VH-VL binders against Large ribosomal subunit protein uL10m (mRpL10). Designs and how they scored, part 18

Target 1, 224 residues: Large ribosomal subunit protein uL10m (mRpL10), of Drosophila melanogaster (Fruit fly) (q9vpl3)
Amino acid sequence: RGKINIQRPKAPHYERARVVAVTQPKYPELPKAKSCFKTRAERTQQQQENPYNEIIAREVRNWLDHSRLVAFFHLSSITADDIFRVRVQLHKQNLHLKSYGSKIIEQAVKNTRYEAIVPLFHSNHCIVFSPDPEKTAALLRIVRRVPQMVLLGGIVEETMLSRNQLVAYAQMPGLHAVQAQLVQTLSQAPGHLIQQLQAHQNSFVQVLDVHAKNQMNEETPKST

## First folded at step 11 (VH-VL)

Design jj1 (from j1 with light chain S32E)
Fold by ESMFold2, look of step 11:
Structure jj1 (fold): chain C 224 residues (1-224), chain A 118 residues (1-118), chain B 112 residues (1-112)
Amino acid sequence: as target 1 above (224 residues)
Amino acid sequence: EVQLVQSGAEVKKPGESLKISCKGSGYSFTYYWIGWVRQMPGKGLEWMGIIDPSDSYTRYSPSFQGQVTISADKSITTAYLQWSSLKASDTAMYYCARLGYESSLDYWGQGTLVTVSS
Amino acid sequence: DIVMTQTPLSSPVTLGQPASISCRSSQSLVDEDGDTYLSWLQQRPGQPPRLLIYDISNRFSGVPDRFSGSGAGTDFTLKISRVEAEDVGVYYCMQYTEYPWTFGGGTKVEIK
């Protein structure tokens, strides 16, 4: 309580401290105990928030696990009208914009391969999730007119991509589109066939820049 | 089959509180937004607001800002529309509707008739 | 607020004949990507609204092909090529390109 804990230590507190100097820890601990009481109260309040944070972190983890496309953005100051418009445009494309606290992101990606994304969230941010990785082009088209959202990078098919790699990925057709393109190409003149295969290979190489050196084999026509 | 099932009709007095519900089924509830629409007797449709149940992001029409509360409980796939103090002018049919991706307000609840009279 | 004006207010039609409903917005509904979020809803007597057309001209699942939508900018049209008895009701246009989202006043289609 009282008066003695509130007062400056110079008065009676130092007299008692001199007496216990032989036994040492009693007096020096009182200032720490007072600080510890506030820290424990603050920690208890934050600890009571931990169950809520864990629920939200599990939700983020669930979105990460079920999203084949995840994009991270820095988010500058934006009006309520502008963020609503962009949310509607994204939703129309099955793209889901969310914002979470940095602590929750840390908790959600702890002990996962995605721990490397944590430094991206030191400032104000947002995340876009989608089960449809082919919607990457639509995402980039929508946000290029939103200067308040600055792309930092993303995750596609469980692979971390830099900003430039994600942009390159958006230019690449999906697997089904590549297969359809190859069927069309095989029905055309030989010279045209070579041009289309080279274009698809170049798109693939751009996406796989950092992790793709060992994936160049997938662009060859056959294994044997 | 996608369905939105609303709570039953309500008869209330001015000043009473009310919370009506809209339960979604047959789809992933947190992937779609839920909007609320008012239809006063013999009149057209009015957008009241919308909610993203995944994070409770909510946007209200200016006409309804501060007049109602929109909320959702994703654990039971249910959205809510709530008044703290009803007025006689709140007498209307209230619909919930799902905002689908690559569509619009695509599935609608059956409506909840709210009657406020003394 | 974008005002959506529908004409006619009432459209009595002979069974099997076409109907045409107009919706005009007070300003362009085209967003920065060239998209227009304009839909048409049908409300049969005593029933909730149902989606017919989205994005001006796309028929929603289960909607008969006698319903078609067209238009651009500020002028939009819903057509029913051959009106059937179950088509009686009130038709609304709705925009959600701009906040706040708004509906037209409605057009009642009834059988003569």
Scores: ipSAE 0.811, ipTM 0.923, lowest interface PAE 0.9, mean pLDDT 80
Fold by OpenDDE, look of step 11:
Structure jj1 (fold): chain C 224 residues (1-224), chain A 118 residues (1-118), chain B 112 residues (1-112)
Amino acid sequence: as target 1 above (224 residues)
Amino acid sequence: EVQLVQSGAEVKKPGESLKISCKGSGYSFTYYWIGWVRQMPGKGLEWMGIIDPSDSYTRYSPSFQGQVTISADKSITTAYLQWSSLKASDTAMYYCARLGYESSLDYWGQGTLVTVSS
Amino acid sequence: DIVMTQTPLSSPVTLGQPASISCRSSQSLVDEDGDTYLSWLQQRPGQPPRLLIYDISNRFSGVPDRFSGSGAGTDFTLKISRVEAEDVGVYYCMQYTEYPWTFGGGTKVEIK
């Protein structure tokens, strides 16, 4: 009785293979979770027909002008549930995820200080806005768990940052912490200076004292 | 002060359409999401759905998907809940609530009583 | 959907005495980041719900100190250290860790 090789089952006879192929339950392909984000093509088409492009562009400008933190992401295929989850998480941190068409972005930033961001919008993208730059660490923490969102760069305090720079920024102690450290350092500086200035004086006095003691010992006549 | 003010009580017949409103004031309306909650007479709270007024992004509870429409007009800081065709079973109190930062549903409207009777 | 079960359904309490309400979830409310999104709401008779506690144990602004929330994972508790007349109403737990967000069935607090 030949050992049924469970690891590499012998290919069934051609006729059996045909029957198995036909009888295999065709599980309806789970509808490919259509990205809740309209494809670039769909967005472009909508933009061409939308008389409200100017209104949307103004809105984008408004977001940019009132945000101290702006992060740009490439967005790959993501499910509706995942998008919702991320949006809620971001919202809880006063982070606002938005998606705009490239044309709208171009219109919005035309002749502004933000014009340099236009090249970032070649594919499906999303933007996260926040009035609080201290939320950068929170943003990165949240997005790290979302592989579909790839950080491209950002704007913090009106400064454009690369991906690496943004990551570095998030690792820095908050402005208040840095200020506190600075104040501490500055408060310690006078003490250190005084110590250094006094150290030389103290050393000099010690040397003089030793010298004086030595002279006194030499003047004491050996009373035979 | 943060306030959500809802439209007044409604008495309707089955098959009629209805749109109720929730107006936010005392805060930046576009920065906070608005949720809707149903409370049937003498019953508990039921989550219906939520909207981001800034871009009208909406997510419904499965139980209410296709049964109602949630919308918002940010220009007048108002969120809406609407039915195309009311049923007697839609008789309930409806609340809007703001989703706060870190604080969940932090501010609530006074509620809108909807009565659907033949 | 996550099912939230509250006990007891009714809690008759003497004025000045403590009250305790339990809320159990059908699954853990801890997300991947270790955060738990559970809130407690109070609904007084004829009034809209009011937020009391968020994130298990944080009191919302204006909520008296006599209210406290505790718990972890699937078991949560709202405690009132000293029940006052104004505390009469129905209390709800709510989870917003997973969508759809769900409420408990409510616990009615009454004065004996």
Scores: ipSAE 0.869, ipTM 0.949, lowest interface PAE 0.6, mean pLDDT 88
Fold by ESMFold2, fold request of step 12:
Structure jj1 (fold): chain C 224 residues (1-224), chain A 118 residues (1-118), chain B 112 residues (1-112)
Amino acid sequence: as target 1 above (224 residues)
Amino acid sequence: EVQLVQSGAEVKKPGESLKISCKGSGYSFTYYWIGWVRQMPGKGLEWMGIIDPSDSYTRYSPSFQGQVTISADKSITTAYLQWSSLKASDTAMYYCARLGYESSLDYWGQGTLVTVSS
Amino acid sequence: DIVMTQTPLSSPVTLGQPASISCRSSQSLVDEDGDTYLSWLQQRPGQPPRLLIYDISNRFSGVPDRFSGSGAGTDFTLKISRVEAEDVGVYYCMQYTEYPWTFGGGTKVEIK
């Protein structure tokens, strides 16, 4: 029995929002003054953020190292409701959608075999991690109806796959998917190799070809 | 064994701040979300919000947006629910619960009774 | 918000007899893949809630087989085939198909 609407169950949420806005007190906002020098609080916060950035980067490395499925997406503008819905649906399948700053990802993959993929994360992006590569089909089914998420490629069992390869992997039964991927890796056509050599080094296919050659020629770990 | 252990009961006055905790153990903390649920005396359950501790992604129920803060410290496998200024109407039992994949809110904390009175 | 309506509010039951609890949602809980995230919780007196049933009909680990769930769309049912003394408490349905996540008002099961 508000003064504004006696029929609340039939009212759209838009009308409920209008009622709230009319009854809310309005407070003027104070102007903010910026100084040329850091305050004590800003200095303390900056120092604390550096150690925490390394902690976050270490966690991203841990996700990369322990996920048998990783998928990279370009992310367009998406509402909070839509992304929450997608995150819940993915979580139900043990698929973990994350969004990290490009600098955090760069720090996370520094001095790893994945360092060459850093340029892919300078655009707006998101990453899906899972310990279960058999969930690739569920991943593709869920994101197919989310046009704001555009698949760029992925990693399955530590092997880079293109968009088309990932789709093919998702359609195959267990051991056959692994065997098909291994045969494809070893039988890569000369045309793909020529295209990779002529293109710059910042695509999934380019990174995979470099790593495949390194793995075939190096049996022991090397550090630099 | 999966366990969620919450901080002890609190007696507070209106206007005071409060931060209650929910410590998870026996599972990989960053693979599961933590939700908070309120139960007012003699009433049912109300979802307050959820957090993914792996990247601190949070989502609040509209009824609680701006009224509480949900956070987590994954280094000590602990989620938090906090108020900057308590009201008498915040008197309730507060539960944390884990959102499992291939299940639901599957493991619950023992609850934290918060009493706000003058 | 999806309103979850439970019936009855109270269910006095003779020991060893069945109990049936209904939960109705104000709109369909079926998502784009045909999945329904509908759960049943039990809260014994003085205890936190515990999960009984998820995804309409799947029993959670350690839940006795006397508990079963069924339903589709907007209408869901929790059944206890033979009520035991330890089954006294309040039962809640919960949906998390749509934001915000919501609970039913609860059904008290008690021995008469």
Scores: ipSAE 0.798, ipTM 0.926, lowest interface PAE 0.9, mean pLDDT 80
Fold by OpenDDE, fold request of step 12:
Structure jj1 (fold): chain C 224 residues (1-224), chain A 118 residues (1-118), chain B 112 residues (1-112)
Amino acid sequence: as target 1 above (224 residues)
Amino acid sequence: EVQLVQSGAEVKKPGESLKISCKGSGYSFTYYWIGWVRQMPGKGLEWMGIIDPSDSYTRYSPSFQGQVTISADKSITTAYLQWSSLKASDTAMYYCARLGYESSLDYWGQGTLVTVSS
Amino acid sequence: DIVMTQTPLSSPVTLGQPASISCRSSQSLVDEDGDTYLSWLQQRPGQPPRLLIYDISNRFSGVPDRFSGSGAGTDFTLKISRVEAEDVGVYYCMQYTEYPWTFGGGTKVEIK
């Protein structure tokens, strides 16, 4: 079993590397005080932008900010009917499937903590939002039946996860279960300690009892 | 229930200033934008402009740029349309409408009739 | 500005018969993301406009199923499968793909 060199982790597989590269949290450089003077070009560009796009972008931001589970999917040759079916199934689990344009996503996440997701949206895509991170398993169960939906990655509790990490997360027992297990383990620790501490005492008592029994047997006069 | 209630009809003279209001209720006022639409007597609908009440970001139609001022007071969930100097040509019905994320102009006020006559 | 042209200007219809209104844009209403933003509004006499259809074909809440929207690119259609008396009014298409948003000239639906 080759020693996992913790200091030089093997470069992840190309696909993983790509996802990791895309999901690397770029800490927003503190917006350098962009001088209040929007260049004429920037103003003109802003003037040409459809306000409706900004509205949609805000919606996207709102979903991102209020979701504890966000999953990104590539859509490959999926029909509207198939999407509808999946949407209904997801909705029953309080999972919300949304689709936005790449430009809208870019606008929505620009200069935010979510900016790293932009590279995921170069093709047909959809996003699933949920306020409940425990629904990750349910999400994956549903989408496994939809080969046209390819999981790219996600965000769980403000942490960006690769596809593999998200799958692994879904396989974990729920937070409450883990907490319960932890509490159980911690509650057993004192008992174990006590047992260990008492083990020596018990052994000593046993030795004493054996000694006492042997002495009593020696003192019992053989009634001839 | 989502409602937009506009101020009452106005009769003014040319050169006078006017500010009409649109009060939103039954929804988060800062979450939706408010648009203004003009309808001259017997004519079609004309887009005037839009405002985000959350930060008062405003975009005017070129035809109405500099002719009117759109504003909002989020504390009282009210949007405004105002003229500094009215013209006879400003005689029209004015509608405010809510802009939804999915449904465009989904709810409309009842309209405010503005009559400008000498 | 995108010019929206509606036809016909007036549509006299017999009760129970279908009606069709066309809206043509001067340029494609497909944006950079491939989305198209077109709405249909109904204005009954003496009333404010009411949203019927958004995003080409989606019925707004409370809108009867006799109303349907279709189209792509530059050509859009509103259909009423069976015209009722309450459907009398002026119908407008509206594009909100490019700013400024613009309305069609309106189509008056009347009962024969």
Scores: ipSAE 0.750, ipTM 0.922, lowest interface PAE 0.7, mean pLDDT 87

Design jj1 (from j1 with light chain S32E)
Fold by ESMFold2, fold request of step 12:
Structure jj1 (fold): chain C 224 residues (1-224), chain A 118 residues (1-118), chain B 112 residues (1-112)
Amino acid sequence: as target 1 above (224 residues)
Amino acid sequence: EVQLVQSGAEVKKPGESLKISCKGSGYSFTYYWIGWVRQMPGKGLEWMGIIDPSDSYTRYSPSFQGQVTISADKSITTAYLQWSSLKASDTAMYYCARLGYESSLDYWGQGTLVTVSS
Amino acid sequence: DIVMTQTPLSSPVTLGQPASISCRSSQSLVDEDGDTYLSWLQQRPGQPPRLLIYDISNRFSGVPDRFSGSGAGTDFTLKISRVEAEDVGVYYCMQYTEYPWTFGGGTKVEIK
C-alpha cells in the first residue's frame, strides 16, 4: 500500500504487450503437428461449420438477388434499444436490416458481380435490403438519426453507387410519385383545379424532360 | 393464403421444460417478423417478444427477458417459444402473430393453451 | 413503459346502433417522422385476436367498412357505425412505436 504505482493494476499496453509476446510463435512441436495432421473430431467440426455457413451465405445471395435496393453501413457501438427502434422503423418501410459475419458476406458475394464490395466488410458492418428502390429516401431519413450507422455505399437496380450517388438518387422524384400527384390534382374542384394544373403542369413537364434526357443519354450516345 | 399454425395444448408440471411451435405458410417467411403474445386466463394481451427469422434477431419484453427463449428455424418456416423451467404462473394461452411491413400484427395463430399445475 | 388506457371497460349496445371505443396512451405515440404505429384488434369469444385497423385509421383487408379508426398524439378512437351480432367481443388497442410494445386493457362490446 505504500507506493501507489506498485499497487496499481497493470497498464493496458503493458498487459497487451505481455500477451502478444506470449502468443508469438516459436518452434513448438504441437502447432506443426496440428498443421500436418488433424484429428477426426477437428475434421468433422470443420465439415459441419462449412455447410452451415454455406446455407446462411445462400440466404444472403438470395436477398441480394431479390433486392433492388441494398445499402452498406459501418456499424459503431450501439445500444440494444437504439438498434431495435431503427430495425422497427426500417421494417415498417419494407427495409430489412441484417447483421452477418464478414466471412459469410465474403462467401455470399464470391463469384458474383458484387465481389468488388468485399473490402467494405473489413470493419464492423450491417446491410439493409429492400425490393423497393423508391424507399432509398426513407432509408436515408431514418439512418440520419443514427450516427452509429455510417453509409458506405449501395446498390440500386443492380448498379453500384457511392455514398454521394446514393444520396443524389434519393432526391430524384419517382415517376410513380409524379403520376400520383397528377391524378390528385385532376380530381380537385374546378376553380382550384385551374391553379393546381398550372403549377403541376410545369412540374410534370420538368420530370418528363429529365426522364427523356436520361433515356436519351442511356440509349443515344453523345456525338462530339 | 397466409396461415400460422401452432402446436397443440400442453399440460405440464412446474419445473418441466416446454417448447411450443408456430408454423407459417402461404408467405415468404423471412420477410416478416414473428411475435409472441401471452393471454392469462380471463386477462388481456401481453407482448412477450419478437424475432426476425431471416437472421434470428430477437427482442424480448422486459417482463419476459430471461424467462423464455424465442427462436426460429427458417428451413421449416417455424418459430418457437421455449421455457427451461415452467411455473404455475405460466398457465395461459400463447399466440404467435406475424408483423407485416404494410400493416401490423396482421395474422395470428390459433393459440396454444399451456396448463402448469401440480 | 407506455400505458394504454381503454374506455369504457364494457360497452353494451343495441343492434344497429353505433359504438365508440377510446384508447389513451401515457405519452405521445408520434415518432420522429410524424408516424404513429397504433393498431386495433378484435377478439371474438373463444377466438384469437384479429387485426382491424393499423396506423390509426387504415382498415385491414377483409374488415367491414363499419369499422373506422381516428385520433392523434395520445388519443385514439375505434368506431363501429352499426353494431352487428358478430361484433361481440373484446377490442384492444396496441402500440409499437416505442419499446416495449404494449396493449390496452380491452373493451368488451356486447349486445344488450
Scores: ipSAE 0.797, ipTM 0.921, lowest interface PAE 0.9, mean pLDDT 80
Fold by OpenDDE, fold request of step 12:
Structure jj1 (fold): chain C 224 residues (1-224), chain A 118 residues (1-118), chain B 112 residues (1-112)
Amino acid sequence: as target 1 above (224 residues)
Amino acid sequence: EVQLVQSGAEVKKPGESLKISCKGSGYSFTYYWIGWVRQMPGKGLEWMGIIDPSDSYTRYSPSFQGQVTISADKSITTAYLQWSSLKASDTAMYYCARLGYESSLDYWGQGTLVTVSS
Amino acid sequence: DIVMTQTPLSSPVTLGQPASISCRSSQSLVDEDGDTYLSWLQQRPGQPPRLLIYDISNRFSGVPDRFSGSGAGTDFTLKISRVEAEDVGVYYCMQYTEYPWTFGGGTKVEIK
């Protein structure tokens, strides 16, 4: 049983982090006694003002801007060898695994459409970037064998997707295949439409003809 | 066209430090890993290590762990191999190579000859 | 470390004749996904290595069709259907299934 590092506890699992976040007692704001000690927030803010963090945040933004596929993972304890293996496998598929601190991610996505992803990064995490959204299936295939990587969600073509939606997306035929199917469907649609339109007209004409015939039969005086 | 251009030949003495470079061009440098390969005179190829220039993630071969440092400067699309203290046994040709997508080491530098002699 | 053993060490070949190089790994190069990461490199005299084949049998871009790779598990073969003068050099197999990546000892192809 690995000694729980009490001094630097490992970030909890995503689910645990969520529970902790929800169960945190809302303590009334203690009067800001000017404690001589910079509040954790001020320290965190000062840490946020680290020029280095800004640089890294810009890098993250750059990845986000140039990626059509972004996947977010919880990362459990993993060996260096396993991480390397996964990274190489991903790389071969033009998938790029990166790890950033939660603060950096927060800074990177602040005031962007992606700000909603911040809650996903309360624990150890990694992000996979790709310019090719068609690699989603490959990503999932590779990650399935890595139990330490748990898919949380992602972004595809600037759209936020849940875990389930990403899985569904990966199962869809490629864009070209979908396009082909669409074209095929559309090519069949006019014929059916024409048939339906003609069917109604034909039915109407038939009804009129029957009506006309009935009227003619009523007007024929029974010559007694 | 994808090119890796390495720094010129080096002649050094034992104990000296050395840093050789590999500059990538014709592709997005941050999207491809760079490996280093040693070839001693008249010998075969030896894997040294690899770096992801995007975040400087580096993995060394155990044989070269602690013996060399692999680094990259993505701003100038350059990877580096450096020694803190050269040995005569470090005399070799050193190649950088790109790890391609779906492929392996797909593009290679021209090599840098390092000669360490007393 | 996976040891890659190439045979023969030297392969004198007559122009226009076929050549075959064998590479044997000390353990299976098949990963858990069933993928095998074996490549073949060509190094001409005075030149850097050049990628010929990746993933056992896939020719890299620009590689002539006279080069072919085959094999499975621990045994791999590079074949040159018709050796040309430009094919003179040392050929290396490389595994990148398990880290550290390792090269074969090389096979020198020479013209008789």
Scores: ipSAE 0.889, ipTM 0.958, lowest interface PAE 0.5, mean pLDDT 88

